# Designs tried in a protein design chat: VHH binders against Gliding motility regulatory protein (frzE). Part 28

Target 1, 240 residues: Gliding motility regulatory protein (frzE), of Myxococcus xanthus (p18769r270to509)
Amino acid sequence: DISNEVREQLDRVESDLHMLRDDAFRFVRRNDDGINTLHGNLAKMADHVAEARLVPLSTVFDAFPRAVREMSRTQGKEVDLVIENADIGVDRSMLGDVRDALVHLLRNSVDHGVESPDTRQQLGKPLNGRIRIRVRVDGDMLHIEVEDDGRGIDPERLRQAAISKRLINAVQAAALSEREAIELIFRPGFSTRDQVSELSGRGVGMDVVKRKVETLGGSVGVSSRIGRGSTITLRLPQSL
Short names: E, the ipSAE of ESMFold2; O, the ipSAE of ESMFold2 at other seeds; V2, 0.75 times the mean of E and O plus 0.25 times the DockQ between their complexes.

## First folded at step 16 (VHH; framework vhh_8fcz_2)

Design m5 (from z2 with Y57W; at its last look DockQ between E and O 0.80; V2 from the best seeds 0.00; counts 0 for: pae O 3.2 > 2, grease 25.9 > 24.2)
Fold by ESMFold2, look of step 16:
Structure m5 (fold): chain B 240 residues (1-240), chain A 123 residues (1-123)
Amino acid sequence: as target 1 above (240 residues)
Amino acid sequence: QVQLVESGGGLVQPGGSLRLSCAASGFTFSYHEMNWVRQPPGKGLEWVSGISYTGSWTTYADSVEGRFTIIRDNDKKMVYLQMTSLKTEDTAVYYCAKDLSTHYYDTGSFDSEGQGTQVTVSS
């Protein structure tokens, strides 16, 4: 009978289809497991490569004592530099950026922050000024603090300078808190001098430092007290 | 004593290129930010470009960005300004200068130690 033969053929086809389905499921499962294993191994390799790219910050910081001595001589000042935890590593690609940021901060502290020995004596401070660089790691982020014990940042001088540079008006300036006023150092075109020259506040200043650090995924903070000194904090990812 | 000696200027047609040089002496070059400023005929000084201590960071005036490139060589104590796509508006005496940036306690000022180098862009 022909109807029975057709039914038997359909049973065979159904059985073959079930076996193909089962084979396909096993194939997909094996490949999915293999892909997950490969992804895990690639992630481990990426971590190892990132760690191998780290270079101690001492490669940047070792030149700083000489730089501070030279700057101090030029300015007639006596400044001690203390560097802590320079063995902590950072991505090799960031060394130039870190060096540039820190040289800028050190020059500002020596040239403009730390007072002359005579002035420090009048203020009852140790004759030698002090700059301290401290490094720590918190999660994936480096924190580099540059602290001086100089004159500190005067928020009122910053408000007046911003008005003089036409960055804000007097009403806006009066509305700034001390913290907000100190943040004015990051404004493009900012200068603490009166607007005497169109060149004032140009070049590579704190606005550039902040922009570059932020491009690297970090941030810049400022803390200061008049007469006590200032701390600039750079937060940077340890690797890119 | 601080010395900055500019050179490399000349007469160029619009669209042309020039490379300016500045030789520095009398100070620790790598400790200072460097800049180019210019003085167009009959006008005051205007800032052109700046470069950080190691050269990692560069800044440019809007009018020259994309056309000019500032470069420094700390071993040779040189700073350069590579100028391309020059316009008649770029005609000026160009000077190099150190330390124009805003320091958060105080700021630098322009001091002309050199003679500058004349760039003239004319058809």
Scores: ipSAE 0.463, ipTM 0.758, lowest interface PAE 2.7, mean pLDDT 84
Fold by ESMFold2 at other seeds, look of step 16:
Structure m5 (fold): chain B 240 residues (1-240), chain A 123 residues (1-123)
Amino acid sequence: as target 1 above (240 residues)
Amino acid sequence: QVQLVESGGGLVQPGGSLRLSCAASGFTFSYHEMNWVRQPPGKGLEWVSGISYTGSWTTYADSVEGRFTIIRDNDKKMVYLQMTSLKTEDTAVYYCAKDLSTHYYDTGSFDSEGQGTQVTVSS
């Protein structure tokens, strides 16, 4: 009858729909596999391109021994510079940023970190100050450490400078740990200058260094010990 | 003997443009950050802009950001300040200066060796 015919047609339609569903799943899976393979191959190509764009840090660092010598002579100081692993590469687009950061750090170490020869003699230190630039790669991250054996960063002096610059009040300053106080060097407008003025802490300071490094996907760290010296660490992606 | 010589100032109308120049000598220019500061009539010095050692980083006071551009040429030992969309509030003597913020170990003072260059913005 006609009702039986309709039921048979509905059964056939249901069977056809199941078959179509199965074919669609197989088709989607096959295309997903191909897309995953393509993504893997594109990732490999991106790695090769990134490696080809790397240039040795020596292209930046080779000028630093002469720069430190000139800075030292101008200040009446004796400072030795040691550079380790400058053959390690970085994306060429970051060379200017790396140079700017390191020149800033070297000037601070020579001009203000390393003590005069007379002071070093009184402290029982070698008359020649020492600055070390050390580079290493850990995974995709480049680590550049700039270490000096100078006077170190005094957290109490930083607290007082921040109060003088009206960046924090005395209660806030007293609440800072030693580590937190050293981090004040990254505050916009910060300066340890004796006189508070509209010009103090302006220009290209550690706040700018940190911001630019963070824009590149990196970070900046500081550690210091009074009388022993300071280390600034730049952490940057080796490639962009 | 550090020497900084500013030039390029003058009289301009509001909305106008001007380029200031600073010629540097007596020090190794590329090892120093450079800045522009200004002194409006009857007021103290205020910082305008700063530029890093290679020129890749620039900073600006809020009042001039978007209107002024600082540029350096280490080969020629020159610093420039390209000023556009000038306002009457920009009237001042402009000075260039080195190393305003390098002293997280110790303190320093503003270092200026020139007479500056006068910028007057007036209808």
Scores: ipSAE 0.398, ipTM 0.732, lowest interface PAE 3.2, mean pLDDT 84
ESMFold2 (binder alone), look of step 16: mean pLDDT 80; pTM 0.814

Design m6 (from z2 with T59V; at its last look DockQ between E and O 0.74; V2 from the best seeds 0.00; counts 0 for: pae O 3.1 > 2, grease 24.9 > 24.2)
Fold by ESMFold2, look of step 16:
Structure m6 (fold): chain B 240 residues (1-240), chain A 123 residues (1-123)
Amino acid sequence: as target 1 above (240 residues)
Amino acid sequence: QVQLVESGGGLVQPGGSLRLSCAASGFTFSYHEMNWVRQPPGKGLEWVSGISYTGSYTVYADSVEGRFTIIRDNDKKMVYLQMTSLKTEDTAVYYCAKDLSTHYYDTGSFDSEGQGTQVTVSS
């Protein structure tokens, strides 16, 4: 009967629905595979373009030996500069930022970090001070270390300078660990200059350098030992 | 002998513009950060703006941010301060100065060698 005809019609509809469902799944799968393939190829092309935009850090570093020599002569000091791995590249758009940050660090090391030859002799150090720039890549991050063998950063002097500049109070200063005290060099308005004035600690300092590096997706670190010297580390993405 | 010579000041109405210049000599200009400071009538020195060695970093006092622009030209050994939207409180003698930045070792000093240029903003 009628009952059988209806059942057969329903069986045909069910079969058609199964085929439509299967076709839909195949369609979705094909589109997903094609998108993944295009994504992979686009990523490879982007990598090649990024590598083509890299410029060796030697384009920045080649001027530094002369700069350090001139800074040293002006200060009556003798400083050797050693540069490692300058052939490593960085995005062209970051060259000015890297250059200005490094010149700032070199000025601090020569002018204020490295001792005079007479003082170094009294301390039992080699008469020539040393600044070393080391570059390495860790993943997609560039690390530039600037190390000197000067007097080092005194955490207690930093605490007192920060109190004098009203960046922190005495209770806060006493609570800082040695490492935290050294990090005060990155605080806005920080200065170790003895003279207290509205102009002290203004201008383009380590706080400005750190902010720019962080805007680029990086970070700035410091380590130091009194009498042994200091290392400032810039960590930057190799490409933007 | 370090020498900084400021110029470009004058009398201007509120809302007006001026461009100050600073000519540098006696030192290797590109190895030094540069700054503008000002001294309002009857007050002490006030820092205005700073610029890094190649100009990649600039910084401004809150009172002038958005209105003033600091520029340097290392080939010409010049620093400029482009001032716009001037207010009566911008009236001051303006000086350029080198090396006001933060030092993190235990000694440091400040110096300024210019004679300044007068900016007067009044109706």
Scores: ipSAE 0.425, ipTM 0.747, lowest interface PAE 2.8, mean pLDDT 83
Fold by ESMFold2 at other seeds, look of step 16:
Structure m6 (fold): chain B 240 residues (1-240), chain A 123 residues (1-123)
Amino acid sequence: as target 1 above (240 residues)
Amino acid sequence: QVQLVESGGGLVQPGGSLRLSCAASGFTFSYHEMNWVRQPPGKGLEWVSGISYTGSYTVYADSVEGRFTIIRDNDKKMVYLQMTSLKTEDTAVYYCAKDLSTHYYDTGSFDSEGQGTQVTVSS
């Protein structure tokens, strides 16, 4: 019979088509698994390359003790520098930016943070000032803290300087918390001088340092206590 | 002793270009930010540009941004100011200076160490 034979042939064709479809899906899944494995392996290779690009911070920090001694000598001060965990590495491409930021912080601490020996003796402080650089890694982020034991940042002086420079008015200044007032050091053109001059607050300041750190994906923090000193913290991705 | 010697000034037509140089000695050059300041005729000093210790950061006065470029070479202890699209308003004696930056305790101070270099942009 012709009708039965056609029906059987159609059933077999349908079964064959289902098997072919299943085979194609298995092939695609196996290929997809291989692609995912390759993507995973490429990610591992990228991590190994990033680790190989890391350079110890000692390559930057080794010059700092001499720099602090020279800065201190020209200011008539005695300042000890302590560096902790300089073996921790950073991406080679960030070395110049890290060095420039840290030299700026060191100069600020030596030139203007740490008091003269006479003043320190009157305050009951050790005659030698101290600057401490501490490095640590928290996840993918590098934290570099620069701490001095100097006079600290006076939030009221910062408020008054900001008013004098017309960055904020007296009402705005009074509304700032102490922490917010200290953050004024990051304002472009900021100066703590009572007198305005065309050169006052110019150059490469903390606003420029913060902007550069932020373009690298990091952040800058500050904490300070009058008479006890200041800490500036740079947070940077360890690798780019 | 700290010594800063400016050179490269001269007479230039408006729209012209000029490159100033500053040779530094008597201090550890790489530990200081460097700046150019200028004194127009009959006026006080005004800041032009600043550059960080290795040159990673540069800053310019609004009046010169886009036209002037500050450059430093720490191996040669040199600071340069590349000036283009010069205007008659740029006429001044130009000085280089160290350490004018904003800092969280006080501002920098300016002491002229050199005689400067005259830039005249005329007609």
Scores: ipSAE 0.379, ipTM 0.718, lowest interface PAE 3.1, mean pLDDT 83
ESMFold2 (binder alone), look of step 16: mean pLDDT 81; pTM 0.829

## First folded at step 17 (VHH; framework vhh_8fcz_2)

Design j1 (from m4 with F27R T59V; at its last look DockQ between E and O 0.70; V2 from the best seeds 0.00; counts 0 for: unsure alone 61.7 < 65, grease 25.8 > 24.2)
Fold by ESMFold2, look of step 17:
Structure j1 (fold): chain B 240 residues (1-240), chain A 123 residues (1-123)
Amino acid sequence: as target 1 above (240 residues)
Amino acid sequence: QVQLVESGGGLVQPGGSLRLSCAASGRTFSWHEMNWVRQPPGKGLEWVSGISYTGSYTVYADSVEGRFTIIRDNDKKMVYLQMTSLKTEDTAVYYCAKDLSTHYYDTGSFDSEGQGTQVTVSS
């Protein structure tokens, strides 16, 4: 009978179509698993390459004791430098940026932050000033803290300078917290002196350092207390 | 203790180029941020450019950005200012100076360390 043959052929075709559908789904799942595995392996390889690009911060920090000694000598000051966790690594491409940022901070601390031995004696401080560099890693972020035990940053002086330069009015200045007032040091061309010359506050200052650090995906923080000293914190991705 | 001597100035037509040099002495040169400043005729001092301790950061005044390049060589204790596309407004005595940057304690101030070098852009 011809009708029975047609029905059987259609049943075979339908069965074959179900098999093909199942095979197609199985194939797609295998490829998804393979893509996920490749993605995971590529991520692991990227991590290994990034780790191989890391260079110990000691390669930057090794020159700092001599630098601080030379800066202190020219300023008639006694300053001890303590460096912690210098073996932590950073991407080789950031070494120059880190070095120059830290030299800027060290020069600030020696030249302007740490008081002369006579002044420190009058204030009841140890004759030797202290600068501490501390490094730590939180996840993929590197934290470098530079702390001195000098005179500290005066937030009221910064508020007054900002008003004088017409960057903010008195109401805005009064609304700034102590920390917010200290952040004024990052304003381009900011000076604690009256606005008399276009040269005051120019050059490669904290505004330039902050901009570069932010371009690298990081941030710069400041904390200070009058009479007690200041801490600048650089936060950078450990790898770029 | 760093002493600075500028050179390389001269007379140039608009659109021309010059390279200024600043020779430094002293052991501490590499621990100073370096700058170029200029004094146009009958005007006050004007900051031109700055460069960080190893040269990782450079900054320029808006009026010279894209035309001037500051360079330092710590081994030779030299700072250079490569000037191109010079304009008559660039006519000035040019000085190099250390440590003009914004400090988080106090700002720096400029005192001329050398005689400067005259750049004249005319015609």
Scores: ipSAE 0.574, ipTM 0.808, lowest interface PAE 1.7, mean pLDDT 84
Fold by ESMFold2 at other seeds, look of step 17:
Structure j1 (fold): chain B 240 residues (1-240), chain A 123 residues (1-123)
Amino acid sequence: as target 1 above (240 residues)
Amino acid sequence: QVQLVESGGGLVQPGGSLRLSCAASGRTFSWHEMNWVRQPPGKGLEWVSGISYTGSYTVYADSVEGRFTIIRDNDKKMVYLQMTSLKTEDTAVYYCAKDLSTHYYDTGSFDSEGQGTQVTVSS
């Protein structure tokens, strides 16, 4: 019968098409697996390259004990510097930004945060002030904390300084919470200097530092307690 | 204590260029931020530009951005202000000053400036 032969040939063609479809799907799956493996290997290589660009923060921090000693000498103070986890690395391209931000923080702590030895004695504090730099990594973010055991940041002094510098008026100042008042340190033009002039608060201040850190994808935080000291935290991506 | 001496001023035509220098002394120069300020005739002091401790941050007043460049050389203890496209409005005595930045603790004092250097932009 001729119709049976045609039916059998059509069955064979259909079977061949099913096998071709299955082969095609297996090929696509193998290609997908190969692409996923390649993507995984490329991700691992990118991680290795990023790690190779890292430079230990000790290359920046090694100069700081001498810097603090010299700053303290000119202020008639004794300040100890403790540095923790300086072997943690950061992208080489950020070293200058980190160095200059930290020098700014160290100057503020030595010049203005840590009290005179006589004042510290009256307060029952050790005569030597202390500044501690601590580094840690959370995920791909680097955290650098600079803590001093000085007088702390007084929100009321910040409100008054901002009024004096014409950054806000008295009504606006009174409406700020303590946390908001402390954040005034990041305002352009802010300064607590007792000489009132158009120059006070200009230059490279915490507003410039914060802007640069934010441009790098990070943030700057502040925590302070009157009489106990302050902590400034820089958060930066470890690699750009 | 850091001592500052400005130089390099003079008479220049509009559109011209001039480079101011500030020679510093003292062991702590590299631990100070540095600034240029100016005093136009009959007016108060005006901040021009600032540069961080190793130069990673530079800032400029809107009136000079794009025309002036602040530079420091810590090995030579020098600060420079490269001025281009000068305008008659840039006429002033220019001073070098340290540590104009934010002091977020209680109080501090404004540091003394040098004698300044005169820049005159005129036909």
Scores: ipSAE 0.581, ipTM 0.806, lowest interface PAE 1.6, mean pLDDT 84
ESMFold2 (binder alone), look of step 17: mean pLDDT 77; pTM 0.784

Design j2 (from m4 with Y53H T59V; at its last look DockQ between E and O 0.83; V2 from the best seeds 0.00; counts 0 for: pae E 3.1 > 2)
Fold by ESMFold2, look of step 17:
Structure j2 (fold): chain B 240 residues (1-240), chain A 123 residues (1-123)
Amino acid sequence: as target 1 above (240 residues)
Amino acid sequence: QVQLVESGGGLVQPGGSLRLSCAASGFTFSWHEMNWVRQPPGKGLEWVSGISHTGSYTVYADSVEGRFTIIRDNDKKMVYLQMTSLKTEDTAVYYCAKDLSTHYYDTGSFDSEGQGTQVTVSS
């Protein structure tokens, strides 16, 4: 009968389609495994190239003790610099940016953060101020901390500066927590200058430093306690 | 000891260009941020532009952004200000200054070390 032949042909076609489907899935899975292996090998090769491009941070940091000494002499201060883990490497292409950011932070700490020896004596602090640079790696990110033991950041001064620069009004300023007020240092247009009639505008500020670090894929943080000092933390990818 | 000598000013038509130079001596130039500041006739000082120690960061006042370019050469101890599309409002004495960064601990201050260079933009 012709009906039975059609049914048998349909059964064969169905079986063939199931086999082709299974073969297609097996082929896709095998290609995915090969692609994953190639991606893994390419990642390992990229890691080797990235490590070969790394330069120890000591190539930048070696000049810092002399720089801090010169800055200190200019300001009539005594400041010790301690650098930890400078042998950790960073992509050669980032050395200039790292140097610029750190020299900016060191100058701020020496010029404005660390008190004069007379003031430190009155406050019961060691006569020599201290700046500490600590480097560590967390995953593929560098953390560079610049800490001083100076006057710290005054959140009320920052609130008032932000009001005078019309970045916020008095009601908004009063609503800021101390942490939020300290973070005002990163706002574009921020300045602690009072109404200075001789000079309007700003020089290179922390907003510029933060923007550059963020362009490199990193971040900048601040922590401070008035009277005890401040820490600025740069987080940067070790490789670009 | 510290000396900053500005030059390159002059009279120019609106829309014109000038390049200002600043020669620095008496300090370790590469450890200082450098700036241009100007004083229009009868007015107070106005910050124009700043550049970081290696030049990786530059910043400009809104009034000059896109028209002025700050450049430094640490080997020659020079700072330049390339000015284009000049306007009559740009008429001022221009000064070079070091370390004008406003810091969050205390206010920064301006100390002129040079005589400045006059830029006059007029028809």
Scores: ipSAE 0.407, ipTM 0.737, lowest interface PAE 3.1, mean pLDDT 83
Fold by ESMFold2 at other seeds, look of step 17:
Structure j2 (fold): chain B 240 residues (1-240), chain A 123 residues (1-123)
Amino acid sequence: as target 1 above (240 residues)
Amino acid sequence: QVQLVESGGGLVQPGGSLRLSCAASGFTFSWHEMNWVRQPPGKGLEWVSGISHTGSYTVYADSVEGRFTIIRDNDKKMVYLQMTSLKTEDTAVYYCAKDLSTHYYDTGSFDSEGQGTQVTVSS
């Protein structure tokens, strides 16, 4: 009777549901493969756009030998500049920031770091001072090292300057290690001026340079040995 | 011969505006950081503002931040100080100077190169 008709209808519904289930599984699998392909293609396109924005650091560095020669002549010094790996690229939007930071470092090395030829002779150093700029890429980060073979950073002078500027007191200064004292160069408000005057504040200093580098996602480090020289290291993302 | 020539000063009422100019010659302008310093009447020198070689960094004394803007034009070898919301405390002779940066090897000093330009803020 009536029960056979209902069972046949239920069998037809069950068959239809199985087909719909199978169709749904095939649809999901095809769409998953397609989505993964689109993700891959979009990643490739993003890489190509990032590469197209890069320019070689030589566009900035090519002027540095002339700049160092001019700075050296003005100071009566002999300074050799060696630049390594300038072909490495950086986002064009960062060129001004990189140039400004590096010229700041070069000026400090020539004007104040590298000793006069007479002083270098007395110290048993080569008469020509040396500044080396090295670039390398580690992952998506540029590492730019600026090294000189000058007098090095004097931690005691930095402690005294910080006390004079009331950034720390004498007890705090005595507690600093030499490495911690050298890092005072990054402290806001820090100045190594040796003149007593009512002139307050500072020009463009290492604290401003460090803050700008950090805003770009990077960092700044310092390493120095008194009498032997100093290295300032900028770490910057290759693209923004 | 290095020359820095300041201009644009004058008498202004409180709340007013002025734009100072500094013309540079005798050196490669684009390789130097530039600064404004001022000397209020009967007082010592006070650093006001600084700007990096390309202008990518600017920095200001707390007393003028938000009111003054430093600008440079490397093609014309000029640096400017746009001053707004002037106060009587801003009365001073203003000088431009090169390379007043903090030195991590030793200390430096300021020596005026030009005559400066007088700014007077009074009712």
Scores: ipSAE 0.455, ipTM 0.757, lowest interface PAE 2.7, mean pLDDT 84
ESMFold2 (binder alone), look of step 17: mean pLDDT 82; pTM 0.832

Design j3 (from m4 with Y53H Y57W T59V; at its last look DockQ between E and O 0.58; V2 from the best seeds 0.00; counts 0 for: pae E 2.9 > 2)
Fold by ESMFold2, look of step 17:
Structure j3 (fold): chain B 240 residues (1-240), chain A 123 residues (1-123)
Amino acid sequence: as target 1 above (240 residues)
Amino acid sequence: QVQLVESGGGLVQPGGSLRLSCAASGFTFSWHEMNWVRQPPGKGLEWVSGISHTGSWTVYADSVEGRFTIIRDNDKKMVYLQMTSLKTEDTAVYYCAKDLSTHYYDTGSFDSEGQGTQVTVSS
């Protein structure tokens, strides 16, 4: 494929430029301020190559509005999706994992986060639920926030679920702050599923999302207010 | 509307191998996480394995880790379960299911039921 050839070429050039930078440093010990200029120029060239490998997130995100509409219809809900700054690029090698993580988060928000229109009316919320994906770059890091305005995460339910799964004892659970309790969603083996349900075990959970994001050199955060909604934040290197 | 059709089961000796297939239709397959679930004789349902919508992420129950492999083909709208080193304890009706991922708001539920495919591991 022509795009694979270009990608492979760009990767090779970036590696060669970094090696040249190292060689130039060895030379610098002999020759002074001109070498400092060369080091700066080589670093600049490496940055330009990295930027050329970036692919807009819209490549993946453009299908999300249709996906959310279909998810919403099957759940009898009305959910609006807003996507901000999808023109921002990311290393193509990360697109699949970003897509997997975001589809997982979107489904969780539509299926379980956003309330039915009747419930939202009772709560004084707009009848249409809202999910917002916001992208920004901070230094070398890409930040993707997925926010819904649904029921939010209940820290006490998480404490009790963790106790019932024997991940922590009651003393440990009582010692957790609200924020720490919400972070239990990332623990391997954590599940809010009832132990007496028809089906036991765990599918793809937030521990898998966190593991994959961390493998890419990033991190996952969560913020939530019960009754108000939740935000999951993926922090990833823009280029690897 | 949603249809999941399992196949590929059969009778096999302990230590043997089988490959299960699940044909999906009636929904946008590529946007759904897929799973295998089994029901041993006289027992309730057990989750076996799950796979993300692109196939990049797979998870397995402890009892099958290292022996089973879940695979999907979004072009063909298929999910597979490659089973090796089969044990008599693996005897069950196997079902595929969409969207069994755990969530942090409330208890998830089993969604969609095909007829299943019988796997019998017996000498």
Scores: ipSAE 0.401, ipTM 0.704, lowest interface PAE 2.9, mean pLDDT 83
Fold by ESMFold2 at other seeds, look of step 17:
Structure j3 (fold): chain B 240 residues (1-240), chain A 123 residues (1-123)
Amino acid sequence: as target 1 above (240 residues)
Amino acid sequence: QVQLVESGGGLVQPGGSLRLSCAASGFTFSWHEMNWVRQPPGKGLEWVSGISHTGSWTVYADSVEGRFTIIRDNDKKMVYLQMTSLKTEDTAVYYCAKDLSTHYYDTGSFDSEGQGTQVTVSS
């Protein structure tokens, strides 16, 4: 019968189509497995390249004791610098930003944080001021703390300065917590601006430090006790 | 003895360009932030631009952003201000300055060490 032969041919065609479909799926899965393996290997290679780009922070920090000594002499002060864990690395591309941020913080501590030797003697403090840089890694984030034992940051003086510069009114100032008031140092225009002065300065201020650190994916924090000193903390990704 | 010597000013037409230079001596140049400040005729001093000690950070006053570029060369102990698209309101004596006060409180900031360089933009 002719009808039965046609059905047999159709069965063979159907079987062949199933085999071709299965072969095609196996081919796609092999290719997909290969792509996943390559993706994994490329990710591992990227990790190795990132680690190879790390440079010890000591390459930046080694110049700081001399810099602090010269800053201190210019200001008539005696300041000791202590650096901890400088063997920790950071992405080479961030070295300039880290160096610039830390020199800025060191100058602020010497110029405005640490008191003169005469004042320190009157306050019962050691005549030599102290600045400490501490580094640690927490996950993929680098933490750099710059601490001085100077006069500290007075939240009430910051509130009053913000009112005088018309950044906030008295009601707004009274509503700020101590932490919020101290963070006013990061406001643009707060560093040395006076509306009636001959110079409206911005320069490189704490607002610039914060913006640069945030552009790198990090953050800046401040902690302070009046009469006891201040700590600025930079948090940065260890690698970009 | 700190010395800052400004040069490169002159008379230009609106839309023109100038490059100012500042030669520094008497201090360790690479440890200091550098700035340009200007004094327009009959007005007070205005901060124009600043650059960090390695040059990785540059900042500009709103009035000049996009038109002026600050550059430093620590080997030559030089700071430059490349000015383009100059306007008549850019007419001023331009001074360079090291470190402006950056304390957490107002502390004052600028005394000129040099004589400045005159930039005149006339329509």
Scores: ipSAE 0.521, ipTM 0.767, lowest interface PAE 2.2, mean pLDDT 83
ESMFold2 (binder alone), look of step 17: mean pLDDT 81; pTM 0.819

